VHH binders against f4i9g2. Designs and how they scored, part 28

Target 1, 368 residues: f4i9g2
Amino acid sequence: RSEKSEERRFDQKMSAHGAGIKTSSSAVPFASPKSRFLSKQEKFYPRCTPRLTGPQSRDTPPKRDTGIANEKDWGIDLLNENVNEAGTNEDGSSWFRESGHDLGDNGYRCRWSRMGGRSHDGSSEWTETWWEKSDWTGYKELGVEKSGKNSEGDSWWETWQEVLHQDEWSNLARIERSAQKQAKSGTENAGWYEKWWEKYDAKGWTEKGAHKYGRLNEQSWWEKWGEHYDGRGSVLKWTDKWAETELGTKWGDKWEEKFFSGIGSRQGETWHVSPNSDRWSRTWGEEHFGNGKVHKYGKSTTGESWDIVVDEETYYEAEPHYGWADVVGDSTQLLSIQPRERPPGVYPNLEFGPSPPPEPDLPPDQPQ
Short names: E, the ipSAE of ESMFold2; O, the ipSAE of OpenDDE; V2, 0.75 times the mean of E and O plus 0.25 times the DockQ between their complexes.

## First folded at step 12 (VHH; framework vhh_3k1k_2)

Design r2 (at its last fold request DockQ between E and O 0.00; V2 from the best seeds 0.00; counts 0 for: placed apart)
Fold by OpenDDE, fold request of step 18:
Structure r2 (fold): chain B 368 residues (1-368), chain A 124 residues (1-124)
Amino acid sequence: as target 1 above (368 residues)
Amino acid sequence: QVQLVESGGALVQPGGSLRLSCAASGFTFSSYAMRWYRQAPGKEREWVAAISSSGGSTSYKDSVKGRFTISRDDARNTVYLQMNSLKPEDTAVYYCAAPYRPWGYDRYTSYDYWGQGTQVTVSS
């Protein structure tokens, strides 16, 4: 529905006239004295307010089986200025922060930051180092090193690195990532070590792997694995694991698979050795023909044996789950590193004359 | 900073002899093989001779074999090229080269430090 309303108008007019008096008064230009306000440009030296907040120890022992972290997870923030700071907290703990910028004569640049702290009683300490490296060739490196000790006597060490470079042979851009982690118990005969690596190129070549070791008293274990993708569809994966128990039992398991265009093979072995030295092993293999048929065969030391062809679909990962596009996406800080200028006098080699044959590595032990 | 300074270039008559020197600085000279290159007018730079870090091994371009001798004096950080029986075709700017090995990484095998060169002219 409807309604309307209203109006209001209001009017009014009025007029009036008044007159024009011209008076000519002669504007004597009073030369206002230009007060030279010497604006003391107080060079506000930005008081680098010492961010007095010492780096807070976020440092816990690394976790096992975490792989390689992304650069964003580290929160690397390199200072542009050389800093050398230290302080004591209210709780009596101490901290330090250092930063530097190294320039090499050969077009090298390294920015680094180191920070750390110690508890009031000295029972715990931590250190973290960040660095950024670059050269004129396009080499870029981002890295982290962390170490610490806690009041329980546990100690740890961790490194992380990612590198961008051109492969000398293929001239392809490569990104390589690596991580190493180690922890030791202060109370037990226990520790572990992990090494992880990833390599990527722009054509899809990918290499991944890990070496893992651990010990707990009389127990020990090893784990190795690798993945290889050639970027053309060829895939190689393998694992190798073994352990020793407190009872003296040893066991191992390993397998390998190779595939290309749906054709390939798998093979493996499982074994154990008892404390009394009895050995058992089982070996197996698979041949995948790409036609929906798989030849499966195997045997064991206990008399097991099989050799059959079955109708089975072949499943494998022809491409890495995490590849070039992914690593590039996760390497924004690395990629943002500015290259250096080419040093004067450095030029490509035009002709590799025959390298003089490498002097035979004289066996180290010949007494000169 | 790595520096290579070539010297000894001159005008000589065919059949003459000349000794080139390359003074090196800014790196551990004794640890690296040294090389001589030459570039004739309108031609590409070409390898001439190489000497191992120890000085125990030498190699030469075929065209200079028996005529040129590369040697080194590590105490003086200098590599030499003795050139005998010079020919007009030996006319070139001669360059000394050292491996570009920043930071001990073998990443730059395709690069060298180069001097400014020294002019050798063989003419009647």
Scores: ipSAE 0.295, ipTM 0.761, lowest interface PAE 0.8, mean pLDDT 83
Fold by ESMFold2, fold request of step 18:
Structure r2 (fold): chain B 368 residues (1-368), chain A 124 residues (1-124)
Amino acid sequence: as target 1 above (368 residues)
Amino acid sequence: QVQLVESGGALVQPGGSLRLSCAASGFTFSSYAMRWYRQAPGKEREWVAAISSSGGSTSYKDSVKGRFTISRDDARNTVYLQMNSLKPEDTAVYYCAAPYRPWGYDRYTSYDYWGQGTQVTVSS
């Protein structure tokens, strides 16, 4: 019956993030349903430049599971002067390009460019906007938003941002990157949405994650995960994936790990809920003591249970695979944004460095 | 204003048949899965059957499988429950429900619309 068709969408393996040792046959491995959107050859959007014929079409939807692009992948090239122009390409499609500046308080400046196109019959269209922002606090931002629609009514939307915050007194810098991506079918109740983020500071603090949602074949799914590195050896990672059918079947898999100096824990749950609210679950855990011993335990609603100590080396990723040095190297355009000039007549300009702590007095006066 | 109105509940002898209807308004009916629940006196409301938004998939509580059939008519914005071989334990108030599952919903923010119910009594 229909329930058997839904069951064939299950993965037969545990999540890639985590260490769940199988102690018995796993009942419900998790898997996200395959998207039904057309797969096109991925093409990086060409750089948009002033031209006799205008920019090439950018009507390709974003792809699932592609994370946050580097700024070079976008090819952002903001113009110094305002423009407002339009034209027609060789294939009969139309295009436009406009740009401008917005100014505000505290040295705020936003330079922006917007471009787009439309097919000759108007059935498909696209828009892409670029911006850079800055102010006198050391804030800088580089961003992109694009959207499009094809003749079938499919639509898509994507944002991308890089942000720099810089403390004036400590000079501690933070870079944050984010992306949102969405594609929706025009003819089916189907589509997907993703939100990605990455945050870095100069002392090695790193936070990364994603929230994902999709719908296809009368089924919805979610994927959420996060990673947190404090820059001093502490690591937290987690995932939470689940799905449901329109008929009321739900299932999922979640886990987390925390580690510091080889000591920590992992734990997780795989679960399934029937339309009548009957719940099956299997939980597991690992406690790592930093001495070559690992306590492994778990249980299920069907009566499975274990509680053992084994000899096992502890492994976990203690450092992010992409960190501060990497994001700085990939953020050259962001870091090169020139803020507005301060009003004339303010000199000399003194550089502020990290504030030294107050120096404590030499030993207290001798006791009376 | 979302409304779900059940009808067709009656007193029926054991072994008899009955067809329930649920008329829906205030939302795009063809975009929603539909479900039937029931609540016997002094018991919790329980799921009975479900049908997908396309009508191509159905599911049933084990105790009614083979006896009950859920169907939908999108032109009339109506979901049906055909109940055959009725038993005294099928006596309950029957409710239809429409799960509200907007784009990007979270599992904690989803909810169902409910009708007021229709009484089915199986007794001789």
Scores: ipSAE 0.552, ipTM 0.852, lowest interface PAE 1.7, mean pLDDT 80
ESMFold2, look of step 12: ipSAE 0.536; ipTM 0.851
ESMFold2 (binder alone), look of step 12: mean pLDDT 82; pTM 0.831
OpenDDE, look of step 12: ipSAE 0.147; ipTM 0.640
ESMFold2, look of step 14: ipSAE 0.492; ipTM 0.834
ESMFold2 (binder alone), look of step 14: mean pLDDT 83; pTM 0.841
OpenDDE, look of step 14: ipSAE 0.069; ipTM 0.390
ESMFold2, fold request of step 18: ipSAE 0.402, 0.504; ipTM 0.790, 0.839
ESMFold2 (binder alone), fold request of step 18: mean pLDDT 81, 82, 81; pTM 0.828, 0.828, 0.826
OpenDDE, fold request of step 18: ipSAE 0.145, 0.127; ipTM 0.624, 0.652

Design r3 (at its last look DockQ between E and O 0.04; V2 from the best seeds 0.00; counts 0 for: pae O 6.7 > 2, unsure alone 64.97 < 65, placed apart)
Fold by ESMFold2, look of step 12:
Structure r3 (fold): chain B 368 residues (1-368), chain A 124 residues (1-124)
Amino acid sequence: as target 1 above (368 residues)
Amino acid sequence: QVQLVESGGALVQPGGSLRLSCAASGFTFSSYAMRWYRQAPGKEREWVAGISSSGGSTSYKDSVKGRFTISRDDARNTVYLQMNSLKPEDTAVYYCAAPYRPWGTDRYTSYDYWGQGTQVTVSS
């Protein structure tokens, strides 16, 4: 059963997506656009092997919508010696493994390992690189990069990183995780790209988000979202999801919420643009006063509107479900990286960790 | 160098028919959706019809539905607009376009390739 056709329907629906129509449940409509996009993205993956007992086969693409793995899920185990080996298996396929280390200023050390393989006819190939880095400022990094192609012409690329550094402005320790994942079908006009990040500090500041893009035949979709917790009770969450057809029609949903101490707001928009540039939209909002009253309002370009106050309890997530204590507990390999020994009388520079690199909004090029 | 060249524009009587052609070169034609636009004197350019890269989906401006048919021939790198039951308000310069959107671009970023246009005049 290897044949699947995934379709994203273009639809000029004018009704109640994402917003309350004189109802107390307006916050629930926010979730429906996310469910729609996730379901269609999952159907693109019919040829991806599920990861039930460990890492997937090296000749299959990574799976969509899996977030950022913990370090233990990778099983990183670096060699202490320099290696440069290659060979041929019984079936004619080839393999190699390499390892080494790089040294630099201010105690910099990078230990790394590369491995790869290729089928006997060259139709399948894969590469995987692991590393750990440290220096005398307290910076530590674990990382993975892998790529490959299979005999069906599918290709993929994935990176994962976990970083410990001291933030220059706050002087707090930070742990940051990130991943980039992409895959392209060799047999369909289909592919996807995801960028994920999570950032934590010791005072409870937490930032998470993702940028995603995909295409299946004549439809493309995008998903962006973010969560920000300041560690003192302020929460900001938002999403922006949209799709388009090759014919020039676009549609989407976006929302945000911002809360502190039971007081805050939610708001959103469902929209559609025709190839003529004609635009339909429906907006909605909720104001939560912290006293059991909620102001709900909205309107559309077709003339629909509402503006009411209801009795309703305010619910939102005031604290992250996964925070600093959790990420420290899941980062033991990162935290156990031993910096280079410094000779007696040598002092470290007071430069604490590099700034995180800017994150791109566009997907990276796939390996050739 | 991407090029789109329209042809087939002419003077016709109301109720007549024309077929416009747009020959494409400089890109992989089968990977692109194609569109027709038109611009009457003193008016803004307007979208008329579109066809997906596979040819499996088409769309039309309401005023031309049932009268115009867009089609494509990937072997000849050509998109067509069959125009039937022509009316004086169809008088315009007709352009073909190839909308281009790289993987993962922002929804506000688009790149279009345009032809030079072909004149269609419907009058007695």
Scores: ipSAE 0.251, ipTM 0.728, lowest interface PAE 4.6, mean pLDDT 78
Fold by OpenDDE, look of step 12:
Structure r3 (fold): chain B 368 residues (1-368), chain A 124 residues (1-124)
Amino acid sequence: as target 1 above (368 residues)
Amino acid sequence: QVQLVESGGALVQPGGSLRLSCAASGFTFSSYAMRWYRQAPGKEREWVAGISSSGGSTSYKDSVKGRFTISRDDARNTVYLQMNSLKPEDTAVYYCAAPYRPWGTDRYTSYDYWGQGTQVTVSS
């Protein structure tokens, strides 16, 4: 039975009525507003009037970071004059600012500024410190320290340093950056810690790394990674991550990559431990021969295993994404530091003081 | 001087209830978050519960969730820990703490004001 598909021809009569609206452009003469140059009397605020408003306090912890911020981001602002001021705002909050300079042997000079504030009820407080250091050996340093707490009991601490020095062995210029950040909850057994470092020399040697830790009650996680470039084409990268859950389950993942001139290896492990202490692990490796072939192998505790050679191109970063040229470009303030004038006939004592003790690998506040 | 004085610790049977109190003085209590910790014999001190300065937020160790309740009375400068369904594993000295960060002294560490603690023993 032939049901008739009725073709409803919707005749869209688009009537184009072109109404020619004669917009009579009556040129209203724009009366030239007499620019009353109100001479902005630059109210010379007498420099000495204590700015009634102390520095604004930070009332929240910093966010976790994915790297070391640049000089500009840290906002290093040293006072040019020795200042020792404090005040109370109208809202009852208090503030202080102070600055000074320390002199030492071998042309050592440290300029520093410190500021802080406290809320009217003392529930919130913050401190920020900046410093600039130099001596006759070519040593230069910039640094910042920030800390605070809020009414919720949250507390935080941050530090950043940038150092220019000569390597004791190679006499090559080195720039080193480091940062540490931590925050703790006022209400929870929760916090996080991050340590970052970057080291560069003029020959392309580069070291980067980070240690990260976090805790939320019974949950915790760790993340470590590092990169090393020797400046001659050797590359080492590694990561090590693990976590623990409230149920007592642990799991982790780690890998390492080593390459030189297109030849290298990768290896890794993924593991998990159940609350009953049952351990599962998978290990894997890759050997890159530089000829377009890769040997891939691996095994697991459950009996999984593989061993194969595949045609695969090798990709790795032979040079750091951010290297010497980059760090020099971003260290303009550091490089601009002017050491004290060296008296004629005085030579710097190159006795490199004892290497600062290795910074403790563990965050100072890790509850044992 | 900042003082925290815990009270209310006692010997109770399993399944029993206890209310701990911590009386605070020497600081603006209402402006500070408060915490409870406990330390069992031979174990490290562990966090139990926290309450914000406003009292609007609370947090608990997983092992005490649903059993313990932290609260505060700012008019009395007191923080409380209501403990229900007590277990032998809850046996410990209980401490209240107020967060403190000293100015200019230890740049790297945060501190807490601690009380002397109160003994809670859960035993049949």
Scores: ipSAE 0.024, ipTM 0.233, lowest interface PAE 6.7, mean pLDDT 79
ESMFold2 (binder alone), look of step 12: mean pLDDT 81; pTM 0.817

Design r4 (at its last look DockQ between E and O 0.56; V2 from the best seeds 0.00; counts 0 for: pae O 6.1 > 2)
Fold by ESMFold2, look of step 12:
Structure r4 (fold): chain B 368 residues (1-368), chain A 122 residues (1-122)
Amino acid sequence: as target 1 above (368 residues)
Amino acid sequence: QVQLVESGGALVQPGGSLRLSCAASGFTFSSYAMRWYRQAPGKEREWVAGISSSGGSTSYKDSVKGRFTISRDDARNTVYLQMNSLKPEDTAVYYCAAPYRPWGTKYSYDYWGQGTQVTVSS
């Protein structure tokens, strides 16, 4: 059978990270997450169509990511001229392409391109929008928004953006990326959502993370993680994964680590909650003293415990593998955005636009 | 207006049988898992049984497994609890509940019925 969507597997031993004696014998096993998003055959298009034919159909939900895209992965190519075209394909489907420019105060300019299509009966439709923004404060932004639905009732939505700005308080240059993707089934109570971010400043501060959620066949799972580097050797990393069934069983695994100059800690918990709210858990920890000794400890609700000191070198990633120099090198399109020509004698106001609303704890979708 | 209405509670001798019903209205019944809880005098409410939204999965408290059966009829918006081999410790007010799980959130809220009294005594 053909390629399938990747699923995250949860089991009784979601993570063996840590130390000491660990047990995986839970009274209730993990339920495996499943996804309805199996691969389907590529749509065939005739090769003899004219070069100026409309855009190809977008009838497949996006795949889950393994990381946030950079600008080259999108291939953003805004038109230099205004376009306003539409047409009808041989199969009765319609399409459009348009582009334009929006201008505003303080040198604001948004160049954008939009395209979309719809099946002849309107049961499938899709849109894609691309943009490039700048103003006289030095702000630059690239962005993408895509959405669609198909005749099977699936719907999807995704955004991505990459931003260059000066931090209001520190005046440091920052490059930030963010993305959201969502796909939902129209015929089953199933879907997934993920949110990603990466933030960098010129002094080496780096923050990365993701929030992910999936639901399929009466089970739901969540994954959250974050990494934070202060640019001076301090690091914080954490992960929190958990799942639940409609019947009330919940289980999960979480951990964190904090380090500076070879001194720090790791700690975590594996847990399970029955429908009666009875909780089983196993906790663990490591304390690293920076002298070749590590204190490892833990306990469980089943009465297990350990408390030992071992000879062990402390290893952790003190600097990000991908940092400011890398993101600058991968952001050439963003950095090449040309601001509007400033009339003689006009200077920018050093004001930033309104802050985006805070992101809620919940995914964008609302309950039914 | 969400409403869950239990019925079928009665006085029954030990060893007897009883069938509880819970009629649901005001929401899309087939999209919700359903659960039965009970609360004995002076005790905290405890979970008894659950059935998934599809009806394909069921679960039971160990003390009732093999004696109680949960089922659902989506065409009639009703969940049932068949109770056999009843014992005095089964005496309680029985509640049905529909756990509400917003898409993609930790937040949950249960819709509850008002309960029906089951008494097992001679």
Scores: ipSAE 0.258, ipTM 0.727, lowest interface PAE 4.4, mean pLDDT 78
Fold by OpenDDE, look of step 12:
Parts: C-alpha cells; structure tokens; sequence
Structure r4 (fold): chain B 368 residues (1-368), chain A 122 residues (1-122)
C-alpha cells in the first residue's frame, strides 16, 4: 500500500508589489499665498461716498492684479467744468469734488478731477484723482491715482498712467502704460506692492515687466519678470522669484530665455536654503541650434548632472501676444485727447525735458 | 526700539535640563517667527530652532531634535527653549533672534539679544 506522499508545493507567490513610490515631486506650485485679503469677509465698510451727487469709491484695499488694466476699466471721467464742491452726508461723512485746468508752455494742458470722502469719525478716507495731459509735441497722457484708508487701518495706493509720446531717438510713436499698486494691513505686518509697465512702438519693439512684493508677517515673496521684443525677431524673457517662509526657509527660482531666428538659449536656477543655512541648488541650460537639436545640460548640489543633445523642436514666441495694434486699439480715450489749438507760426520747442527720473524701484515709504 | 533679552543660562551637568527665555519688546511679537541660535567658543553662530508666528510650526537643528523644544507665549512676548538631555557639545552662548525685512527688499536681518551662557560640564 504505497503511501503517496503528497508534496504540498508551497507556491510562495511572493507578489513583489513593488510599490513604485511615485515620488510625485509635485512641485507644489508655491500657491501665491492668496492674499488673505480675499478671505476677509467683505465687511461692509461704510462708504465715504456722497449720498446724492458724490462719486462712488471703494472702501477696501485693492486686490492683487495681473497686468495693467485698460482705459475702460479705470473709468476715467473728467469733469468738464471747474468744480469745487464739498458736503456732509446725513451719516456725518464728508465728501469733496474738485476739478481744474493747468496750462503751460508749448501748449501744455492738464485737465484734472479729484474727489474724496471721509467717514464721520475720520477713521476711513479715500481720494481719487484723474488727469488728462497734452501739449503741442504730440504728448498725451491719461492717469489715475487712488488712495484710501479704512477703519481697520488698512491703507492702499494705486496709480495708472498711459502715455503717448514720440521717441526722442527714433521719432517713432510710443505708447507706455504703467501701474503701481500697494496695500498695507493696519492690523497685521502684511502688505503687497506691484509695479507694472508696458512699452510699445509702431515697429514692434515691446517691453513688459512687473515687480511684485508681498509680506505676511515673517513670510515674504518677491517676483520680477520681464519681456523684451526688438521688433526684429529678438526675444528676451526672464523671471526671478524669491520667497521666505515663516520658519526662515528661503527659496528662489529664476530663468532666462533668449532667442533670435530660431536660435537661442534657456537657463535657469532653482535653489532653497534651510533655516540652518543648508543650501540646495539646481542649474540648467538649453542651447537651441535651430536645426532641431537641443543641447540640454544641468547640475545640482546633490550630485545630479546631465549633458545631452536631444532631437527637439524649438518653440518660442517671436512676437508679443499683445502688441502695438492691440495697445492702439485699447487706447481710444488717450488718442482722443485734443491738444490746444496751436497759434499760427508757433512751433513747439522740442526740447525734450529731462527724462523723468527713473521711478524709484522701491515703493515710496508711505509716511507712517 | 527692538529689544531681546535672553535669560536662563546656567552651568548644568550632562543629561541635565535647562529652560531659556527670551523677552521681546519694541515690535509686534505675535507677528514674527522667533529663532534660537547658539555660538560656541571659536565657532560660528549656528541656528538651533525656529517657531512660526502662530506657534503652529517648529523646526530644529538635527543635533537637538528630540531634546530641545521651542515654544512661545505671545501674551508675555516671550519665546522659550526647553533643553533636555544636555550634552557638553551644547555649551554655547544662546541667542534669540527676531527677523526683520525692510519693505520691498530682499534683505533680511535678525535682531539679536545679548545672549545667555549655557555651560554643560561634569
């Protein structure tokens, strides 16, 4: 009786579930801290606006914007008559409205309107100014300035300008736009600043840029970027970002792109510094040869290194997305400015006054 | 004027415990992260610990992790460093720091106190 020893084959199917730790280095896009100014419930602040005939204004700090608003968005409304009015509302708030004309040499004319209000207790105030300028040289300017303070102590300032002028060297018409915005918290060590500029000429030369800064207590962020188009196919783009966290970690990211006729380069660096001063950085570059080949190289402080040539098509924006035709189309109010009548035989003195001093790169210290 | 005054430094034996205090004045304490640094003789000042403005986040140098605890009392404008299991290597002048960054700049610096001496010796 042959005892069939049933060899139980223990098929150890070691299912090596290789948990591929997809280190999704999700570069958590440093979500630009949504300005906590957004989350504050639109507390209905009593508007310092005149009840009947007074201008409407906002009583809250502006939000961070992307780009420069168009003329239509600013609602430039100049009074046609010289006005000097003031009043007190039933709630005790006060308002004023004034307008005027300034005249100068070379047919200079500035039309301006100003309005503002103040709460009954003086805790909140706002001012808005609009202006239109022109002279016999073809210079035209529109501008807006708005400022305010609310009862919580928040303060804000913003300005916008659009200028048509002739370039001194090329005699080409140029349109320049600029905007600055700033807000500060009255209750927290918090605020933000933005500076924007755009410059266009009829030959396709374009310059765009922005400087942004924000602070929330010990957290801070800085952002700069620029775009340059020469109108002949040369393109330069760059970004530079920096931030510091509450714990003192710093990080930065910058890159530059240069192209001409399909040939160009890209370079960048990402870095972070820990609170203990440990620094990590990665640098990278691309050389585009215009022949479908790209040389890619890079290194990091952790020992990463690459240097390869790959078959890759080069893509870049040779022209600005928003250019001369676009800005002209959006500058109808600016273009509609009528200069003073020039007397017969009078020619404008083209003495190009000193270029306005470069606006200080830093927001004016609002007087505490 | 910003003032930081460290206290609590002493001579202790290895394995001992010490609690440092830093009293802050001249700024809105609750709005700033606070940090502790130390400087041993002949060495550079080194970061030891940090606490966020809210107190919700803390960070430590690796060599002090599990032994040191940073905390804050905003009502008293004071940041603390509880130091346990002290080692001779922890001997240093300890400084608290408050960060300052001028508006619109990338520059930052810390305000420093005078420091407090911690000596760990048998």
Amino acid sequence: as target 1 above (368 residues)
Amino acid sequence: QVQLVESGGALVQPGGSLRLSCAASGFTFSSYAMRWYRQAPGKEREWVAGISSSGGSTSYKDSVKGRFTISRDDARNTVYLQMNSLKPEDTAVYYCAAPYRPWGTKYSYDYWGQGTQVTVSS
Scores: ipSAE 0.018, ipTM 0.355, lowest interface PAE 6.1, mean pLDDT 79
ESMFold2 (binder alone), look of step 12: mean pLDDT 83; pTM 0.832

